# Designs tried in a protein design chat: VH-VL binders against q2ft37. Part 34

Target 1, 241 residues: q2ft37
Amino acid sequence: MGHHLKRVVSPKSWGIPRKTDKFVTKTSPGPHNKNALPIVVWARDQMGIVRNMKEAKHVLREREIIVNGRPVRHPDMGIGIFDIVSIPKSGKHYRILRDKKGRHVTIPIDEDAASSRLVKITNKTIVKGGRIQLNLRDGSNVLTDKQYKSGDSIVLSLKEGQKNEIIDHFPFQPGNMAMIIGGKHSGVVGRIIEHIPVPGSLPNRVILKDESSGESFETIDEYVVMVGRESPAIDRWGIEE
Below, E stands for the ipSAE of ESMFold2; O stands for the ipSAE of OpenDDE; V2 stands for 0.75 times the mean of E and O plus 0.25 times the DockQ between their complexes.

## First folded at step 13 (VH-VL; framework fv_fezakinumab)

Design k1 (at its last look DockQ between E and O 0.35; V2 from the best seeds 0.00; counts 0 for: pae E 5.3 > 2)
Fold by ESMFold2, look of step 13:
Structure k1 (fold): chain C 241 residues (1-241), chain A 120 residues (1-120), chain B 111 residues (1-111)
Amino acid sequence: as target 1 above (241 residues)
Amino acid sequence: QVQLVQSGAEVKKPGASVKVSCKASGYTFRGYSMHWVRQAPGQGLEWVGSINPKSGGTSYAQKFRGRVTMTRDTSISTAYMELSRLRSDDTAVYYCAREYDFWRGYSDYWGRGTLVTVSS
Amino acid sequence: QAVLTQPPSVSGAPGQRVTISCTGSSSNIGAGYDVHWYQQLPGTAPKLLIYGNSNRPSGVPDRFSGSKSGTSASLAITGLQAEDEADYYCQSYDSSLSGYVFGGGTQLTVL
C-alpha cells in the first residue's frame, strides 16, 4: 500500500548508539524533574508509537498527547508515577506506575479512571486571604481552604470545568496504605507503622509493613506516596498486590 | 506486501475454548496494534479487543472481559485471541485487523477471518 | 442495538448521490472522537474507506467523502456506480464503554 510508505518518515542513521543518563539526571522543563521519564522515551522506547525524534515532535506539535489534562509540547518533558497520559482522538488513556522491580510501566485505564489523578503534597505556603497553596510533587500547585499536610496525597479532578478540584485525600499517618517510589523497596505497597522524624540533615525514617509478605521494612519519607487509608484503595490505581 | 494470515475454521461445542491466530508479514509487527473484530452470520461488526504487540498491553470490550485473552509472540509476528466458555451466540467470523495509526485508532489491513462455529 | 445508528439500507440509481448517516451520542462522536468508515463487499473482509472523518486512503475514488458534525457523521457517494453495492460501517470510540464501537451497517443497493 503506497499510502503507508508516503506517511512514514524513514529514520536516518544517526551513528552508533550511545548510553545516556537522562533517567538519572534530568534537564527537562516542567513537572517531575527528578528521575522522570521523558515523554519521547515513553513514546518511542516504551510504547513504540513513534520511531524517531522527528515523529515525536510532529505528534507534540499536533497536541496529540495530553498529560494530566494538558498538552505536552516538549519531547524531554518528564512524566512520572501516577501521571495520566491521554490520546484524545483515539480514546486511549494510561496511568504511569512502577512494577515490583521498580521499572516504569504503562497501565491502560478507562475514561473514568483517567478523569482524576493521585498526587503527593510536598509542601504548602499561606497566601493572600489565608488561603493555602499546596505545592505538589509533580511541580504544580493548588489553592485550598482546607488543612492538608506535607506527605499527604490528594486526588485531583481532571474533568473539564472541575479541573484541580480536590475530590479525595489520603493522610500520611500510621495505619494508612502507601506505595514506595524509590530506593530498595520501589514498587512495594505497605501500611505505615511509624513515622520517625530525624534531627539534623538526615532523611526522616518511615517504617512500613509489606502487605503481601507481612514483613516490616524501612524507607525515607521522600519515597512514600499515600495510596489509600486504612481500607486499601490499591485497585483504584491499578496497583498489583 | 502487508498480510494478515489467520488460522482455519473451527467447530466447537458449548463450554469449550478456541484460540485463533493471526500471523503478520510485510511490516514491523511490534510497530502496530492488532484488533480483533467479530461478525455473527447476517449481522454487523463487533469489536472484541486489541493488543499492543510491543508493550503487551490489552483492551477488551466489556462483554468479553473475563472470557477473552489476547496475546502475541513477537518472535513469529503472531497475535492470538482465545475465547473461553463458548456459547452458541459466539458463532461468528473473527477478524484480526492492524491499527494503522496508534493516534487515530483505525484499521487499515484486515485478515480474511476465521469462522468459529459453536454447536452441539 | 448498535451504539452508532445507521440506516439499515439505502439505494440509488447509477450516477446519483447517496448519503449514509452515522448517529452517535455525547460519549462517542459528540465527545470529539474520529469516525472511520469501512466497505464490505459480499464474502470479503472489511476494507478501510475513510479515516479520521474525511481522509481517503490511496485507491479509494474521490466520489467517496466523509464528514462529521456534532454527534453525527455522514458518508457521501456521488456518481453512484454498480461496484459501490456493498455494506458500509462507521466506527468510533465510546468513552462510556471504554472501547471501539461500530454502526449497525448499511446495505447499499444500486438500482
Scores: ipSAE 0.138, ipTM 0.618, lowest interface PAE 5.3, mean pLDDT 84
Fold by OpenDDE, look of step 13:
Structure k1 (fold): chain C 241 residues (1-241), chain A 120 residues (1-120), chain B 111 residues (1-111)
Amino acid sequence: as target 1 above (241 residues)
Amino acid sequence: QVQLVQSGAEVKKPGASVKVSCKASGYTFRGYSMHWVRQAPGQGLEWVGSINPKSGGTSYAQKFRGRVTMTRDTSISTAYMELSRLRSDDTAVYYCAREYDFWRGYSDYWGRGTLVTVSS
Amino acid sequence: QAVLTQPPSVSGAPGQRVTISCTGSSSNIGAGYDVHWYQQLPGTAPKLLIYGNSNRPSGVPDRFSGSKSGTSASLAITGLQAEDEADYYCQSYDSSLSGYVFGGGTQLTVL
């Protein structure tokens, strides 16, 4: 598969100008898959911290950019929603979110906030030995001996010596806070009112109440990420262009 | 040449808000973060916050969180700093300063400053 | 109040060497963040004097030098001149505060 694509057909979620260059970096298979933003596009086109691919490669070779506690090595590595991007040399940290239009947005966060990341549990697998493997939305997985449910969110530590330890848990249940990451309600933070399982191959329905407007709306399980219990655990919401 | 032209002096009452502007020229506005630093009369420099004009991302000093809002208009290469719920100790000269090196974090060009006086 | 500590004032005669210290902690200078220095003449905006611990921008005389060691930095001025009378500020980044920090400033008087 190619390492580049025509810039004019780049995903809208990248939120980059399409008429500047003929080509743009194609995300390598890996984290977030179709929902991924190449790290070089993030650094160059969104943040402006590098001017070109050559500079980006230099920065990456020097391990200047860390994603979820690991140095990025390739410019086509994908980042996505709720990823933590750190630049130790400058002391700057960022959380990747989605705005109301479904575009990747970068939110500055402090060191404390950057010490952990939120991720949704997609499904579970029992592995040899009876341990539970949690398969996460970003394509990663973690092993645990505790019981969690699909649809729940977990908070993983990024601290040295505690990497990938589950330090918090947000159950998918009525009354808890969620962020919508797809569809026409992307970017909305709301409280779950009702979960409506749908028989068959159709997605389950979720009714939420918008925290800002107070209006109720409906979405599907896939677009719901738990972000808190009575209140959101993330310090910044409502991202606007 | 690089120039940072700030808005004129402001006189405000306690509880009011002030919005200072900084118009940049002589360079690509979106390519460099903009810092805001203030200096009370006879006092030292105090970092207020910064904004990335390309992404719109902001970083504020903890002291000002909840009261300060930094914005930019890329179409006119202008950065804004708004400080609300003003009090007497907010009286200071407010500077905008371009961050030349994202990785090193120093400012090479400064505006001439905007005096904001808060008095009853 | 200032995160970085500077002496409030230093003085020297023309031609002498003076040093201004900037003392930080393990969360800023000691964490490896660069130290920068600014000169502020009376009634003017700060001017970049030293960046990246020891580098001089164009136009800054070589009699100005910067150094960093451990949790402290230092600005040295040799061949002190009358026009050097100003306030000097060190600046760095503090990880615990997730923000940029300045020293309290040092007033340099040329006797």
Scores: ipSAE 0.519, ipTM 0.821, lowest interface PAE 1.1, mean pLDDT 93
ESMFold2 (binder alone), look of step 13: mean pLDDT 93; pTM 0.945

Design n1 (at its last fold request DockQ between E and O 0.74; V2 from the best seeds 0.85)
Fold by OpenDDE, fold request of step 20:
Structure n1 (fold): chain C 241 residues (1-241), chain A 120 residues (1-120), chain B 111 residues (1-111)
Amino acid sequence: as target 1 above (241 residues)
Amino acid sequence: QVQLVQSGAEVKKPGASVKVSCKASGYTFRGYYMHWVRQAPGQGLEWVGWINPKSGGTFYAQKFRGRVTMTRDTSISTAYMELSRLRSDDTAVYYCAREYDFWRGYMDYWGRGTLVTVSS
Amino acid sequence: QAVLTQPPSVSGAPGQRVTISCTGSSSNIGAGYDVHWYQQLPGTAPKLLIYGNSNRPSGVPDRFSGSKSGTSASLAITGLQAEDEADYYCQSYDSSLSGYVFGGGTQLTVL
């Protein structure tokens, strides 16, 4: 039972019924940490494309599921926000988002949208040789010779021949468009008005304006992901409120 | 046995909307994607889109985006396709079809079709 | 007009062998997507005939066979019978259109 969790205490972000089976798959350490949604829970409980663990293991062995350009090998692999899930042999592609209740939601996307993924820069480290390592929100990292700032978003290519190349960049700055991925304003797309650094260990504050409602609201920088500049890349990324 | 029972023929004016239903039985409704395919009189088959009855997720052909809405009611195992801003070239038999293999993308059972006629 | 190209009509005498071609491109059949075939009898809904390029569902006679090579697929019917008179459609997926696609259909006449 080392890879199982009592279903009644599963994260609310998974958005699955809790009073069915006694146990549910526990996410393995890795991308998006322990709060990530296991791929088998995604496939079985959210998508209904497999009936049980046996079927899930079968499709994984056949490399039927691709996440961020790599075949999924284990049923307990975690997926999270902005991940691209592809079923290459049927041409189905999905982007993982979160709704206003903080639950993982799966959005179907087309081929063009599935050719890249958005990811937030958490921090950066200078490595031997003077190159810059960008540490990303999902736990992965990429090396670059260009200068970026913490809080910025980068777009990584998933196309063959140019995997993990940075093909676009959205700076964390006033005037640019962002998506909120946590708190009571989860799912909202708005324009950054002001970034207010807070001394100490408290989270920095960010004031945004909801473009649809015109309402201004405050959140923390941890929940802010840049999704564009003057305009959000809604059509390209399939980002909706 | 698997059955897909569709609603009856519809006659609509240009600019109107039509909603076709497809009631599924004989299998687990939430376990299979449902496709919609149409066929104009004397013409070939044209894919409209699919819906995942489990999640409610939808994906439409580029041609129909903005005009088509696919929904489902899991309590009665029924899928719906609504097409708005109808025009004469929307006249066709509309089929619902079950996708048996999610991983390969083919339809194994089809409804008998619903004729939608758009005329002034 | 159709993304996948089929001959508009084919004909054969009872007992003969006929083939229906389905020609695609590098963005569909050539990209490795499976080809499926459907039979549509007059006045009826389509019926699955071949799935996954060459597999027959239960109830489909072995005189029906499918194949795929390069950017094209083919449906072969041996021992042609009168009841085979119908329209036949190939189906696949096209990455450039981000959608499922059908051939234009082939009307098979049994002479």
Scores: ipSAE 0.918, ipTM 0.961, lowest interface PAE 0.5, mean pLDDT 94
Fold by ESMFold2, fold request of step 20:
Structure n1 (fold): chain C 241 residues (1-241), chain A 120 residues (1-120), chain B 111 residues (1-111)
Amino acid sequence: as target 1 above (241 residues)
Amino acid sequence: QVQLVQSGAEVKKPGASVKVSCKASGYTFRGYYMHWVRQAPGQGLEWVGWINPKSGGTFYAQKFRGRVTMTRDTSISTAYMELSRLRSDDTAVYYCAREYDFWRGYMDYWGRGTLVTVSS
Amino acid sequence: QAVLTQPPSVSGAPGQRVTISCTGSSSNIGAGYDVHWYQQLPGTAPKLLIYGNSNRPSGVPDRFSGSKSGTSASLAITGLQAEDEADYYCQSYDSSLSGYVFGGGTQLTVL
């Protein structure tokens, strides 16, 4: 008998075009974009807030749905883990998370929680003028003059006038809290014990301690997203509390 | 022909819990958010929270978090609100109300209300 | 005290015009959130009267009208009739409370 993992039911995933007032948007899809859930599937099939594609296109034309501070215009535009989905005229806000089985879940959140978003730094690029471009897991980019490392998480403001300002930082280091977003341990929140570099093209290993069970486990660094320092930045982690 | 039929009046002691039901008919239950709103005797309306019957997602007013749980059973088109650790100032009529327009957040049809009395 | 402020009572004679105010703040009406109005007849549940500031559901007479400006909203009732005697509530969303808010209610008496 075979092992079967539940997957998001979706057509081919599309990256979300990300533009900021001050920053260049990276076009290439990241891992987040590859596993993205189309906004129409979310709205029609999971949330039941539109009845069909015609209604979905109408509400998108009216700019009724805001993802990470920007109106979604295309029904096949993708959303993924840690995204903030807002319905500004009725004051409804949601964070996209995963449960312990790796399934997409939508968590209602308050205004304060919806005013920022957490993203993982995938890599860095030096751009013209010596500034540092942080390339983020969702395919977007931000510029900074401060030190950040690949594997770290940053918190970006979604507040008007401060959009994409870095307002917090969670280093990828032992002792800090992480969430696992893929593989066997998807949805687990744990504390980093050790990062084990692996030579060549094989993935680096990360050893974590599951805070709820006290047991250690191993995963690859691609699946690790820092979510806090001594405590998680988010009070809710998936459906199973 | 929307109908929201609520459970009967309840009398409770302080510290107890109450679970109020709201059975919907005449529309697609999972297509519309359901709100709960209460009205204390001689006072105005106070929003308690909402539930999305399709997803089961809930959101509660700050003052009720930790004491209220909203659930639903889509097989019988019924929403529930449970309020725990009751106090005398929880005495109120509790209404369920359908949110017609998700995008604007108004309630077009209300149940008749369930009186919950909390006294020793 | 209610987040949205309404006069506790208003009165008018049959045929007259009355106005019920709903005053909010920068975190609700002043932030651009819509105002909705409900009528509550004695001994009954509230009934939607005005939605989206000024729209009437079918079956609501055109003598009921709503408007919004700045941090305030207003419900106007013209041609006042005895059956209009009820409590009236405004409702909006408040971003600082992350929730839906009602006015304290206005008791309309038809003299």
Scores: ipSAE 0.859, ipTM 0.945, lowest interface PAE 0.6, mean pLDDT 87
ESMFold2, look of step 13: ipSAE 0.850; ipTM 0.942
ESMFold2 (binder alone), look of step 13: mean pLDDT 93; pTM 0.949
OpenDDE, look of step 13: ipSAE 0.912; ipTM 0.959
ESMFold2, look of step 14: ipSAE 0.851; ipTM 0.944
ESMFold2 (binder alone), look of step 14: mean pLDDT 93; pTM 0.948
OpenDDE, look of step 14: ipSAE 0.914; ipTM 0.959
ESMFold2, fold request of step 20: ipSAE 0.857, 0.848; ipTM 0.945, 0.945
ESMFold2 (binder alone), fold request of step 20: mean pLDDT 93, 93, 93; pTM 0.950, 0.937, 0.946
OpenDDE, fold request of step 20: ipSAE 0.917, 0.917; ipTM 0.961, 0.962

Design n2 (at its last look DockQ between E and O 0.78; V2 from the best seeds 0.85)
Fold by OpenDDE, look of step 13:
Structure n2 (fold): chain C 241 residues (1-241), chain A 120 residues (1-120), chain B 111 residues (1-111)
Amino acid sequence: as target 1 above (241 residues)
Amino acid sequence: QVQLVQSGAEVKKPGASVKVSCKASGYTFRGYYMHWVRQAPGQGLEWVGWINPKSGGTFYAQKFRGRVTMTRDTSISTAYMELSRLRSDDTAVYYCAREYDFWRGYSDYWGRGTLVTVSS
Amino acid sequence: QAVLTQPPSVSGAPGQRVTISCTGSSSNIGAGYDVHWYQQLPGTAPKLLIYGDSNRPSGVPDRFSGSKSGTSASLAITGLQAEDEADYYCQSYDSSLSGYVFGGGTQLTVL
């Protein structure tokens, strides 16, 4: 497969102009799904911190961009929701979110907020030795001896010396706060009211109460990411709607 | 030639708000972060925050969060800094400064400054 | 009160060498963040003098030099001239404050 994508068919979630150039960088297989935002598109088209691919490659060679505590080396590496992007030499840190239209948005964050990242547990696998492997939404995994459930969110440390340690946990349960990351309610923060398992191959249903409007709405498990307990932890992260 | 032209001096009462403008020319406005730095009379420099003119993203010093709002109008290459709930210790010259190197965090061009005086 | 500590004033005669220190901590200079220097002539806006610890922008004489070691940085001025009389500020980033920080400034007097 080629390394380019026709710009006119680029995912809407990228939120970039489509009638400027014929082609745009295609995300490589890796973190997140095929709709992940290439780091060069983020840097060039969204942030404007590089002018072209040549400059992008230069800054990547110099390890100027850190994603989730690891230097980015390839311009087609994908970033996605809740990823932490850091420019360590200038003290700039960002969290990737989704807006109400499902587009990637970049939120500047504090040094402390950049020291951890939120990620949803998709499923679990028991590995040799009896340890539990948590398979995460972004395609990564972590090993743990503690019990967590699919659908829960965990907070992973990005600090040196304790990378990928689980430092917090948000259970998927009624009464806890969640962010919707897909569908018509994308970007909404709400409280879980009820989880309705659906027999068969259909997605399970989740009923939430919108924190802002107070209205109840329904979505599916796939679109629900826990972001807090009694209150959303995103408040600590300085996230604005 | 790069130029940063700031709005004129302001005199405000405590509790009021002030909005200072910085018009950029001689370069691509959206391609460089804009910083705001203030200097009280006879004192040193104090960083207020930065704005990304392309995305509109802002980041403020902890001291000013909740009182400062940075915005931009890309159509006229102008950055704005609004400071609310003014008090006497907000009296200072406010500078806009272009961040030349995003990766290292230094400013190469500065406006001439805007004096904001807060007095009862 | 400034996060980066500078001497309030330094002085020297024309032709002499003077140094201005900028003392930080493990959360700024000691953490590896670049140190930049600005010159502010009386009644004017700051001007970039040194960037990235030791680099001179175009137009800055080679009489000005910057260095960094440990948690401190230093600006050296050789062949001191009358026009060098100004305030000098070091600048870096502090991770504990999540923000850019300046030194308190040093007033240089040419005797």
Scores: ipSAE 0.910, ipTM 0.958, lowest interface PAE 0.5, mean pLDDT 94
Fold by ESMFold2, look of step 13:
Structure n2 (fold): chain C 241 residues (1-241), chain A 120 residues (1-120), chain B 111 residues (1-111)
Amino acid sequence: as target 1 above (241 residues)
Amino acid sequence: QVQLVQSGAEVKKPGASVKVSCKASGYTFRGYYMHWVRQAPGQGLEWVGWINPKSGGTFYAQKFRGRVTMTRDTSISTAYMELSRLRSDDTAVYYCAREYDFWRGYSDYWGRGTLVTVSS
Amino acid sequence: QAVLTQPPSVSGAPGQRVTISCTGSSSNIGAGYDVHWYQQLPGTAPKLLIYGDSNRPSGVPDRFSGSKSGTSASLAITGLQAEDEADYYCQSYDSSLSGYVFGGGTQLTVL
């Protein structure tokens, strides 16, 4: 018995639909959590740039699709919020965001915007040599000798020769801009007013102000991703809906 | 057979807007990006931008950002380009062009063009 | 002013060979982006002639050929015929402009 299940076929006499893709749905899509969007669903169903799985596999074998600076090879590789998807040979670039219903949406972006990616720090670990490993929301990590805190966002370069260099930092603190990626306020961009640590099993609370309406609201810290300091990074991210 | 039928010529005054249309037939409209390209009198071709009719996503040349809006209506297989705050140097023939190859970025069919004249 | 440079005009007698150059820079052709070519007959819309540097679409005569080297591309036309008299444009992508770019166009005259 393994992690992958064999295709289950029903007896022909029952006359029920055969499940041809159940096997592939048991494969984890990659570093993004349960909200990850398989690259084949993105390419075929959202973008319409491939017609079927066979064409998707061909395109991926040819390294036509680059996600966060690396070619994607597996059709069930997951993409998620803030990922950069590039089609280098035709110069098309996209950022993955979420709409107010929590669905992934694709935003076309220019070359400069596609040359870096935003990622939230979830925790950190000391590794060999005393260096700090920042563990990132998308499941990836980077090494640093500088002090960063969980809940902060960093901007990583995607440029050749500078890949994964930290080129900007958005601290989780009052006055800085954040995007909400879950719950009732998904997709809202607001300014941090207060972080309220909560002892015990309950989530920590965050109070934000929606700058467009002037109204305050509350969410939990896991839904908060810093997208700027005072204001400069928000325009670059195309978040204004 | 693939056809891209564009709206008729327009005469506009400076400061106005124009919206040109491009009705597609003979292929699956949602399966191909649509580009807009213009050609001023005595000048070469200039790319304006593209739209993905499936997703509605758009991307515009830097020169036109803030003044151009590209839309589509998939129920009638029609793409639109609207250019606002017109100036005399916006006088041009505006072409729609179907991008056949998403991966290499070339267009295989072009509309006949829509002449937009901006004068007072 | 076009990002890609083409000669404004070229000419040739019937049956002869002509070439049309398309010169770019390190942000477009020199970065490895494909070059495509379009033919525009007088009073008509452009028509795809060459794609992906050197490929001919179905229906384009084999006397049209394309090539690319370094920061430049070339369209060659052999066995010139009167119907080849047209304007020719190259197209590529430019990373510094984040957009598609065309050459300034070349008017071919068949003498």
Scores: ipSAE 0.837, ipTM 0.935, lowest interface PAE 0.8, mean pLDDT 86
ESMFold2 (binder alone), look of step 13: mean pLDDT 92; pTM 0.939

